# Ledger of designs, part 74: VH-VL binders against q0aze0

Target 1, 268 residues: q0aze0
Amino acid sequence: MKIILVNNRFKENTEKKAQEIAGQLSALNVEVIIDNGLDEPYAGTVDFIMVLGGDGTMLRAARRYGQRAIPVLGVNMGTVGFLSNIEINELAEYLPLILREEYSLEARMMLEVAVFQQQSLLTRVFCLNELLLRSNSPRMLSFALEISGQKLEPYRGDGLIVSTTTGSTAYSLSAGGPIADPQLDAFIVTPVASHIINKRPLVVSPEREISLHLLEEREAIIGIDGQIKMDFGAENRVLIKRAPHPLLMVNLKAKPFFTSIDRSLQRQ

## First folded at step 4 (VH-VL)

Design c18 (framework fv_bermekimab)
Fold by ESMFold2-Fast, scan of step 4:
Structure c18 (fold): chain C 268 residues (1-268), chain A 124 residues (1-124), chain B 107 residues (1-107)
Amino acid sequence: as target 1 above (268 residues)
Amino acid sequence: QVQLVESGGGVVQPGRSLRLSCTASGFTFSSYGVHWVRQAPGKGLEWVAAISYDGSNKYYAESVKGRFTISRDNSKNILFLQMDSLRLEDTAVYYCARDWYYDSSGYSPYFDYWGQGTLVTFSS
Amino acid sequence: DIQMTQSPSSVSASVGDRVTITCRASQGISSWLAWYQQKPGKAPKLLIYAASSLQSGVPSRFSGSGSGSDFTLTISSLQPEDFATYYCQQANSFPLTFGGGTKVEHK
């Protein structure tokens, strides 16, 4: 058995803990590859991916490995989040089930984002939560949104979010988008501070293609999962589709989505 | 125009508390990690604390752990630093800074925009 | 903690001079290093990120080099506006740490 152990190099004690866990797994005849984000993603075949950290580390793991259809387990190292399944102090309890492959998998859709400069593909990335188009200055953007060949009236405002259902509780929620059941496959298209009063979030079939481009030269950026930033100008175009493979998240412990989000939103 | 404006600094007594604020404008605050960096008079830069874009991850320098608490309010575009049990060695100009994500495979906090800073100093 | 040792602490230079500043990390940090410029009474400004990438809007006379543990900032032809204090910063792991600074001052 071969496991990739993804850690957050920016978490104070994570490297030491990753080495300890790698040692424990090696003692059980498991080959461990440690990925701390410094190198290219491991190119070989692996059986399982264990993510040590918070939601941010899981988002990075999903971008690097999510398209390989390999089970991914989120192990929380301190900060409670939505993408981890067990706590680090529970790992010893659940490790035998991991090694015997006694767990269920939950498929989470991902986005495929292709950014073009004029006619040329600049980059192609995958993400679990969302793509954000936003102004990089106080000036509002004017941009075109096309959904499966249907051209909408121009948008004016600070930007737009195209989110997965998993991302519905992330940046899209802060911008006024709906909370979506992660078991559904859909794009959620949420305007950011739109100047057009009747622009509402849209819930769109995951089989559709979404394209965005600026109608005026402005300073703008494309953001991916809140972790990647790319300059976006009038010569650029972005194309968003459902990614070929969902992220396969490991469920070892019951973690009801709706009670978790309800508690998170509870007032004082 | 990206702006970060610190406030809340002033003259305090040792052992007391002070809360600093940093108001952001000209960008989507909720998309960026933000940090506090301080500089004692005539000295170099010292990183103090960081908070991720969604508030889920918080990081502290060892010298302030257990005394300082970083938080943010994305609905109001404000970053906070609650400073408890203040010591003379906390005398500094406190800057808030926006981090910048480098590449598609990883996160590396570089500070592309800074506020002008707010001074925290002590009486007696 | 990763200690960042910066040298020299100060350098006296004239307009048109080539200035080099070095930064050494106590352990390997790959290319995860930034350089900042700070003028008296002002906040720092990002010049270089990822050891060698020039920040948008920064003049091409500034360049960075190095990887692993040893890094250099070079100003190829010093201009009047370049008299300032320069800091390196490792972005490899928390806690983030800065070098002690190098003051570039008039001869």
Scores: ipSAE 0.000, ipTM 0.454, lowest interface PAE 13.0, mean pLDDT 86

Design c19 (framework fv_bermekimab)
Fold by ESMFold2-Fast, scan of step 4:
Structure c19 (fold): chain C 268 residues (1-268), chain A 124 residues (1-124), chain B 107 residues (1-107)
Amino acid sequence: as target 1 above (268 residues)
Amino acid sequence: QVQLVESGGGVVQPGRSLRLSCTASGFTFSSYGVHWVRQAPGKGLEWVAAISYDGSNKYYAESVKGRFTISRDNSKNILFLQMDSLRLEDTAVYYCARDLYYDSSGWSPYFDYWGQGTLVTFSS
Amino acid sequence: DIQMTQSPSSVSASVGDRVTITCRASQGISSWLAWYQQKPGKAPKLLIYAASSLQSGVPSRFSGSGSGSDFTLTISSLQPEDFATYYCQQANSFPLTFGGGTKVEHK
């Protein structure tokens, strides 16, 4: 068995915890690879991915490894989030179940994002939550949205979010998008501070292709999962489609998504 | 120096099986998606099958689904194509090819390196 | 499946000529297209990827253009080593598909 431990060495002494866990797994004849985000993703075959940290660390793990169809377990190291399943102090108790593969899997769709300059591919990334197109200046954007070859009326505003259902509680929620059951597959297309009062969020089939480009020269950025930022100008185009594989999230204990979201909204 | 070397081709009879191999060197094999592409004598290129870098995802051309199985051994840097229920229409030179760039999060199916090919032919 | 149609199937040309080969996809593939060169008895060689990006080591006389469903490979001034068969390939979705090929031959 080979396991990747994903952590952020700069948060909460997580590197020390990762080393401790790696030692425990090695003692059980499990081969361990530590990914603290500083090196390229591990290129070899792996059987299981354990993410030590919060939602941000899980988003990074999903971008690096989510397309490999490997079980991914979120282990909370501090402040609770939506993507972790167990707490670090519960790991020792659940480890035998992990090694015996006695758990269920929940599939979460991902986005495939391709950014072009003219016709040249600049980058291709996968993400779990969303792509955000936003202005990088006080000026609003004018941009074109096309869904599966259907050209919509031009958008004017601060930007647009194309989200998975998992991402419905991230930036899309802040921009007025719906809360979606993460077990559903759909794109959620949410305008950011649209100047047009009738521009509503759209919920569309995950089989759709979505493209975006600027209609006027503006300073804009493309944001991925709130962690990666890329410059986006009038010479650029982005193509968004469903990623080939969902992220396979390990479920070792019940986590009540709807009650957690409801409590979060009440606190605001 | 990146190299892909195919082997295992030969003369077969209809209905039988063959296993092709492709040995990779000069790059981190386990980081790349790899493909089989064939070419019948005097004809064009036909994509056959693909396998992701970790072996978890496989795709096949409709003409070979259910008959061919793609697999890989990352510890030995070898790609395989198990060909069952062979038909006369499977006569071709079989090439292995790799994706263009390292992308552990997806596919880049533009083929910058190809093997020299291994010939599969039939006798009645 | 996405069908890729190349035209012409063959072209007769002389050294120094401008050669244009076209490729049409049966549905939109954005810029997910590659061009390959194949010489007799040899494996194909990647020339262009993402419709217009020149592969490292490929001479600048080769260029690609197009998007959506219509694509073109241009050789601005044909050299003796360019007599070969050329293939387009869509990279948009599985199954991957190639065009039927265009043979560039001596006049």
Scores: ipSAE 0.000, ipTM 0.382, lowest interface PAE 14.8, mean pLDDT 85

Design c2 (framework fv_bermekimab)
Fold by ESMFold2-Fast, scan of step 4:
Structure c2 (fold): chain C 268 residues (1-268), chain A 124 residues (1-124), chain B 107 residues (1-107)
Amino acid sequence: as target 1 above (268 residues)
Amino acid sequence: QVQLVESGGGVVQPGRSLRLSCTASGFTFSSYGVHWVRQAPGKGLEWVAAISYDGSNKYYAESVKGRFTISRDNSKNILFLQMDSLRLEDTAVYYCARDLYYKSSGYSPYFDYWGQGTLVTFSS
Amino acid sequence: DIQMTQSPSSVSASVGDRVTITCRASQGISSWLAWYQQKPGKAPKLLIYAASSLQSGVPSRFSGSGSGSDFTLTISSLQPEDFATYYCQQANSFPLTFGGGTKVEHK
């Protein structure tokens, strides 16, 4: 059995904890690869991915490994979040179940984001929450949105979010989007401060393709999962599709989505 | 001052070829998609062909597909329309026109500036 | 191809009149529609884009409305320089298509 341990080197004590866990797994004849975010993703075959940290670390792991159809377990390191399944102090209790492959999997859709300059592909990235197009200056953006060849009316405003259902509780929620059951597959298209009265969030089939481009030269950026920023100008186009593989999230104990989000929203 | 100036029109015989040119000035030509639109004498406007700002995408009306070729030279600010196998129904004033939107992918063009037009007619 | 049907084909009007021109698309085109003015012997001039957006430098007496398949250009108080032919154009899909034109003539 080979396991990748994903941790955030820049959080206090996470590297030391990763080494301790690696030692425990090694004693059980498990081969361990540590991914602390500084190097390229591990290219070899692995059986399981264990993410040590909060939601941010899980988002990074999903971008790096989510398309490999490998079980991914979120282990919370004390950061409040929605993407972990067990706490670090519970790991010893659940390790035997992990090694015997006694767990269920929940599939979470991902986005495939392709950014072009003219007709040349600049980059292709995957993400779990959302793509954000936003102005990088006080000026309003003017941009075109096309859904599966259907050209919508021009948008004017601060930007647009294209979100997965998992991302419905992230930036899309703050911009007025709906809360979606993460077991559903759909794109959620949420305008950011639109100046056109009839622009509403859209819930769109995951089989659709979504494209965006600027209609006027402006300083804009594309944001991925709130962690990656890319300059986006009128020479650029972005194409968004459902990723070929969902993220396979490990369930070792029940984590009720609706109760968790309800509790979170009532606190503030 | 945005300006588009067409040239190359004239009197031709059916079956012959003709090349139209449109010279652009007063704006960054390489940043805009450009189109050819024609108008037969006493008739309405008919879109003919389009080329994206970088030359990677070309579009044609069905009536001219296979006979006309659109191209551009961004270093010289010139748009071309090569017209082969000309027919009597190609008789028209040919306008070049600029797409309203800067560096658009060509999805929804509107024409904010037009040239004066160049006339293509037949002698017999 | 998307067919653009424009009506009327001509209208006789006096200075100060309200003139209304309509354009119908054979299928839905959202707001991907423009209006152009053409004077005899001259190239067309863009008046309205995205169905209702007034082009810079165009007088406020011109306005556009509509969405989907039915669109209207209105000149609220006709001026001497407004006697011309007007064309609608759909920008929803290739090939791009124009209406047949509406000639606004002196009464």
Scores: ipSAE 0.000, ipTM 0.406, lowest interface PAE 19.3, mean pLDDT 86

Design c20 (framework fv_bermekimab)
Fold by ESMFold2-Fast, scan of step 4:
Structure c20 (fold): chain C 268 residues (1-268), chain A 124 residues (1-124), chain B 107 residues (1-107)
Amino acid sequence: as target 1 above (268 residues)
Amino acid sequence: QVQLVESGGGVVQPGRSLRLSCTASGFTFSSYGVHWVRQAPGKGLEWVAAISYDGSNKYYAESVKGRFTISRDNSKNILFLQMDSLRLEDTAVYYCARDLYYDSSGYEPYFDYWGQGTLVTFSS
Amino acid sequence: DIQMTQSPSSVSASVGDRVTITCRASQGISSWLAWYQQKPGKAPKLLIYAASSLQSGVPSRFSGSGSGSDFTLTISSLQPEDFATYYCQQANSFPLTFGGGTKVEHK
């Protein structure tokens, strides 16, 4: 068995804990590859991916490995989040189940984001939560949104979020988007501080293709999962569609999404 | 243990130049965007400049644009601020600060760790 | 530039009090707002990011709310170590801007 152990080196003591867990796995005849974010993603075949950290670390793992159809388990290390399934102090209890492949998988859709410059593909990335288009200056953006070839009235505002249902509780929520059942496959299109009255979030089929481009030269950026930033100008176009493969998330115990989000919303 | 340590501040004369440094330790410096934020004596915080994790994107406050240059050396874990054509209104404690999110290029600039600050002040 | 206006500029409070500080952006910033605490002679400390997310290690008596242009920092039961100056910061667009600060002082 070969496992990738993804950790966030930048959180105190996470690297030490990752080494400790790697040693325990090696003692059980498991080959461990540690991905702490410093190098390119491991290119070889693996059987399982274990993510040590919070939601940010899971988002990184999803971008690096989510398209490989490999089971991914989120192990929380003291930070409350939506993408982990078990806590670090529960790992020893669940490890035998992991090694015997006694778990269920939940498929989570991902976005494929392609950025073009003058008809040439500049970059292609995959993400679990969302793409954000936003102004990088005090100036409002004017931009075109097309959904499956249907041209909407121009958007004017600070930006736009195209989110998965998994991402509905991330930036889309902060911008006024709906909370979505992560079992549902859909794109959520949420305006960011729109200056046009009555621009509403849209929930559309995951088979839709979404295109964005600026109508005026402005300083703008494309943000991916809150971790990657790309400059975006009037000669750029972004194309967003469903990624070829969903992220396969490991379920070892029930984590009640609706109870968790309800509690968070009641507090604020 | 994450640490940011500023140095290079001191007493300077108007119109002169000064270079500030911020040495990072305890984290992968090359994975974080970093910023300079200043605070004039008895006044509030003012953002000065930012540089993305890979050095490809740089941002400046309008008051320093064309006079200050932000740069970084990822091999040595050092952030720099080259301050040219200094003015009396540049008097402040200068802090370096790290973006909260790794692999950030300034996309979500929240500052989870700050240095202790280095004072820049003027004579005559 | 996005102007950040904090109110009040100072507040006098006693241990155990509920303290509320407000921050208003001159334009919509969604939830791209952070709150910092600064004690005399020290660097600022991040309390809240993304308007309402509590930073690791920060006591639960601190909470943030709001979206768009109006934001609030609440300290539900003021403790002796909470007497400090608090700043909001918008993270929506460059240049980044801070509020003028709110000093929380002993009555």
Scores: ipSAE 0.000, ipTM 0.413, lowest interface PAE 13.0, mean pLDDT 85

Design c21 (framework fv_bermekimab)
Fold by ESMFold2-Fast, scan of step 4:
Structure c21 (fold): chain C 268 residues (1-268), chain A 124 residues (1-124), chain B 107 residues (1-107)
Amino acid sequence: as target 1 above (268 residues)
Amino acid sequence: QVQLVESGGGVVQPGRSLRLSCTASGFTFSSYGVHWVRQAPGKGLEWVAAISYDGSNKYYAESVKGRFTISRDNSKNILFLQMDSLRLEDTAVYYCARDLYYDSSGYYPYFDYWGQGTLVTFSS
Amino acid sequence: DIQMTQSPSSVSASVGDRVTITCRASQGISSWLAWYQQKPGKAPKLLIYAASSLQSGVPSRFSGSGSGSDFTLTISSLQPEDFATYYCQQANSFPLTFGGGTKVEHK
């Protein structure tokens, strides 16, 4: 068995804990590769991915490995998050189940984001939560939104979010988008500070293709999962599709999504 | 392990052309964006040009736009800078530098490895 | 173009001193900022990226802070090998731009 341990090198004690866990797994004859996010993703075959950290670390792991159809387990190391399944102090209890492959898998859709400069592909990335197009200046953006070739009326505002259902509780929620069951597959298209008062969030089929481009030169950026940032100008176009493979999340214990989000909203 | 080695610098006359090369080893060259950064004698760093991992996108500083052309050969792990219509103000040590990659996608133009530099100077 | 203004242009310090160098962007660059160290006749070395992330192999006495337009590099206890010129670089937008440099020299 070969396991990738994904950790956040910038969080105190995370490297030491990752090394400790790697030693324990090696003693059980498990080959361990540690990924702290600085090197290229491990290119070899692996059986399991263990993510040590919070939601941010899981988002990074999903972008790096989510398209390989490998089970991914989120292990929380303190700060409460929505993408982890067990706590670090529970790992020893669940490790025998992991090694015997006694767990269920939950599929989470991902986005494929392709950014073009004119007709040339500039970059292609995958993400679990969302793509954000936003203005990087006080000036509003004027941009075109197309859904499966259907051209909507020109948009004016601070930006737009294209989210997965998993991302419905991230930036999309803050911008007024709906809360979606993460087991459903759909794109959620949420306007950011629209100048047009009747621009509403859209929930569309995951088979749709969404494209965005600026209608006039402005300072804008594309954000991916809140972690990757790219400049976006009038010469650029972005195409968003459902990624070929969902992220396969390991479920070792029940995590009640609706009661968790309801509790979170009541904190307000 | 990671190495970038520049070559092609030398003494040139104003208005002439020169081609710089940067040979990469110790990493998957075709996965990284790469840059040219120059430094005039006794002065600070000035970014010159960038090329994406697959060569599809190129960026230039305004001072060199239209005169310099960046290109790469991923089969040979070589980065090039074709410098046309050279001016006295192009006198500098030219470094090649690699983008810092956090994953297989996106632009991370922080320079974690640099070459030793190659000097471009002018006669007369 | 985003103009990067670095201050001071030079600082005289002794081993053990705390040294701070500032960098100001002419417009907001979020956290897209790096710090480099350069010794005479050598290529620059990356110290800090994304404003506050320490590059592998760089001593913990180096730290970066700031976001938006104002950034600081701190050396908590200057060592003999730290006498060098330091540069900031914005990574927010092309063209990429560097600060003018800060030379840390012996008192």
Scores: ipSAE 0.000, ipTM 0.429, lowest interface PAE 13.7, mean pLDDT 85

Design c22 (framework fv_bermekimab)
Fold by ESMFold2-Fast, scan of step 4:
Structure c22 (fold): chain C 268 residues (1-268), chain A 124 residues (1-124), chain B 107 residues (1-107)
Amino acid sequence: as target 1 above (268 residues)
Amino acid sequence: QVQLVESGGGVVQPGRSLRLSCTASGFTFSKYGVHWVRQAPGKGLEWVAAISYDGSNKYYAESVKGRFTISRDNSKNILFLQMDSLRLEDTAVYYCARDLYYDSSGYSPYFDYWGQGTLVTFSS
Amino acid sequence: DIQMTQSPSSVSASVGDRVTITCRASQGISSWLAWYQQKPGKAPKLLIYAASSLQSGVPSRFSGSGSGSDFTLTISSLQPEDFATYYCQQANSFPLTFGGGTKVEHK
């Protein structure tokens, strides 16, 4: 068995904890690859991915490995979040179940994001939460939104979010989007500070293709899962569709999503 | 061509403030973590501060924490270091440096490209 | 903070010599170590990252080895352009720290 341990090396003690866990797994004849974000994703065959950290670390793991149809377990290291299933102090208790493959899997849809300059593909990335288009200056954007070839009236404002249902509790929520059951597959399209006050979030089929481009030259950026940023100008367009494979999340214990989000909102 | 150009160094008096800039070109600045590293005359390298690709994470050496502030403007491809309450021991050539890997986290602590450096020194 | 100790602080060598420089971390850093070369009046240049990976464009006479807390940079056959100061840097955790440097001198 070969396991990838994904961690955030820049948080105090996470690299040391990853080394400790790697040693424990090696003693059980498990091959361990540590991914702390410095290198390209591990290219070999892997049986399981263990993510040590908060939601941000899980988002990175999903972008790097989510399309490989490999079980991914989130292990919380003390950061409040929605994407972990067990706490680090529970790992020893659950490790025998992991090694015997005694767990269930929950599929979470992902986005495929392709950025073009004219007709040339500049980059293609996958993400678990969302793509954000936003102004990078005090000037608002004018941009076009197309959904499966249907051209909507032009948008004017600070930007737009295209989110998965998993991402409904991230940036989309902050921008006024709905909370969605992560078991559902859908895109959520949420305006950011629109000058048209009746522009509402849209919930659309994940089979739809979403396209964005600027109608005039402005300083704008595309953000992906809050972790990747790239410049976006009038010569660029972005195409968003459902990724070919969902992220396969490991369930070792019941996670009460609705109760958790309700408590989180009351603490804010 | 990847290029980093520091500016804003000069002669300063103790207790004063100085702002350094580093202008980046030849790569997508917004996708890389960037750092300040200094070197006192005749001495070794000392890491000073780091900022993630999106500006959300900032790190400082203990010797400058609370006195120096790192920031960036991704729309203009500029990295800044605001240096307050300057001391004689801050005398050094200040380099800006880019993280080696472009990846989804935007942060890597190996430095593949460095600027030419800008000297910060003190007057009488 | 992780302290990085380099030895020797200087080494005298001739062209064609094999030169070894060592770097010791005050705690385990796995393979999260880089080596840099700095010539007088110039910015440092990355030679090796992740303890043993040669940076593109760097001559194959440079090699790195080690893991945990003990690391070595080796120059298999010293060339005239290799007389410089060399620094190790740990990349395991913040704050990032450098070794004190090793000056490779003529003679």
Scores: ipSAE 0.000, ipTM 0.395, lowest interface PAE 14.7, mean pLDDT 85

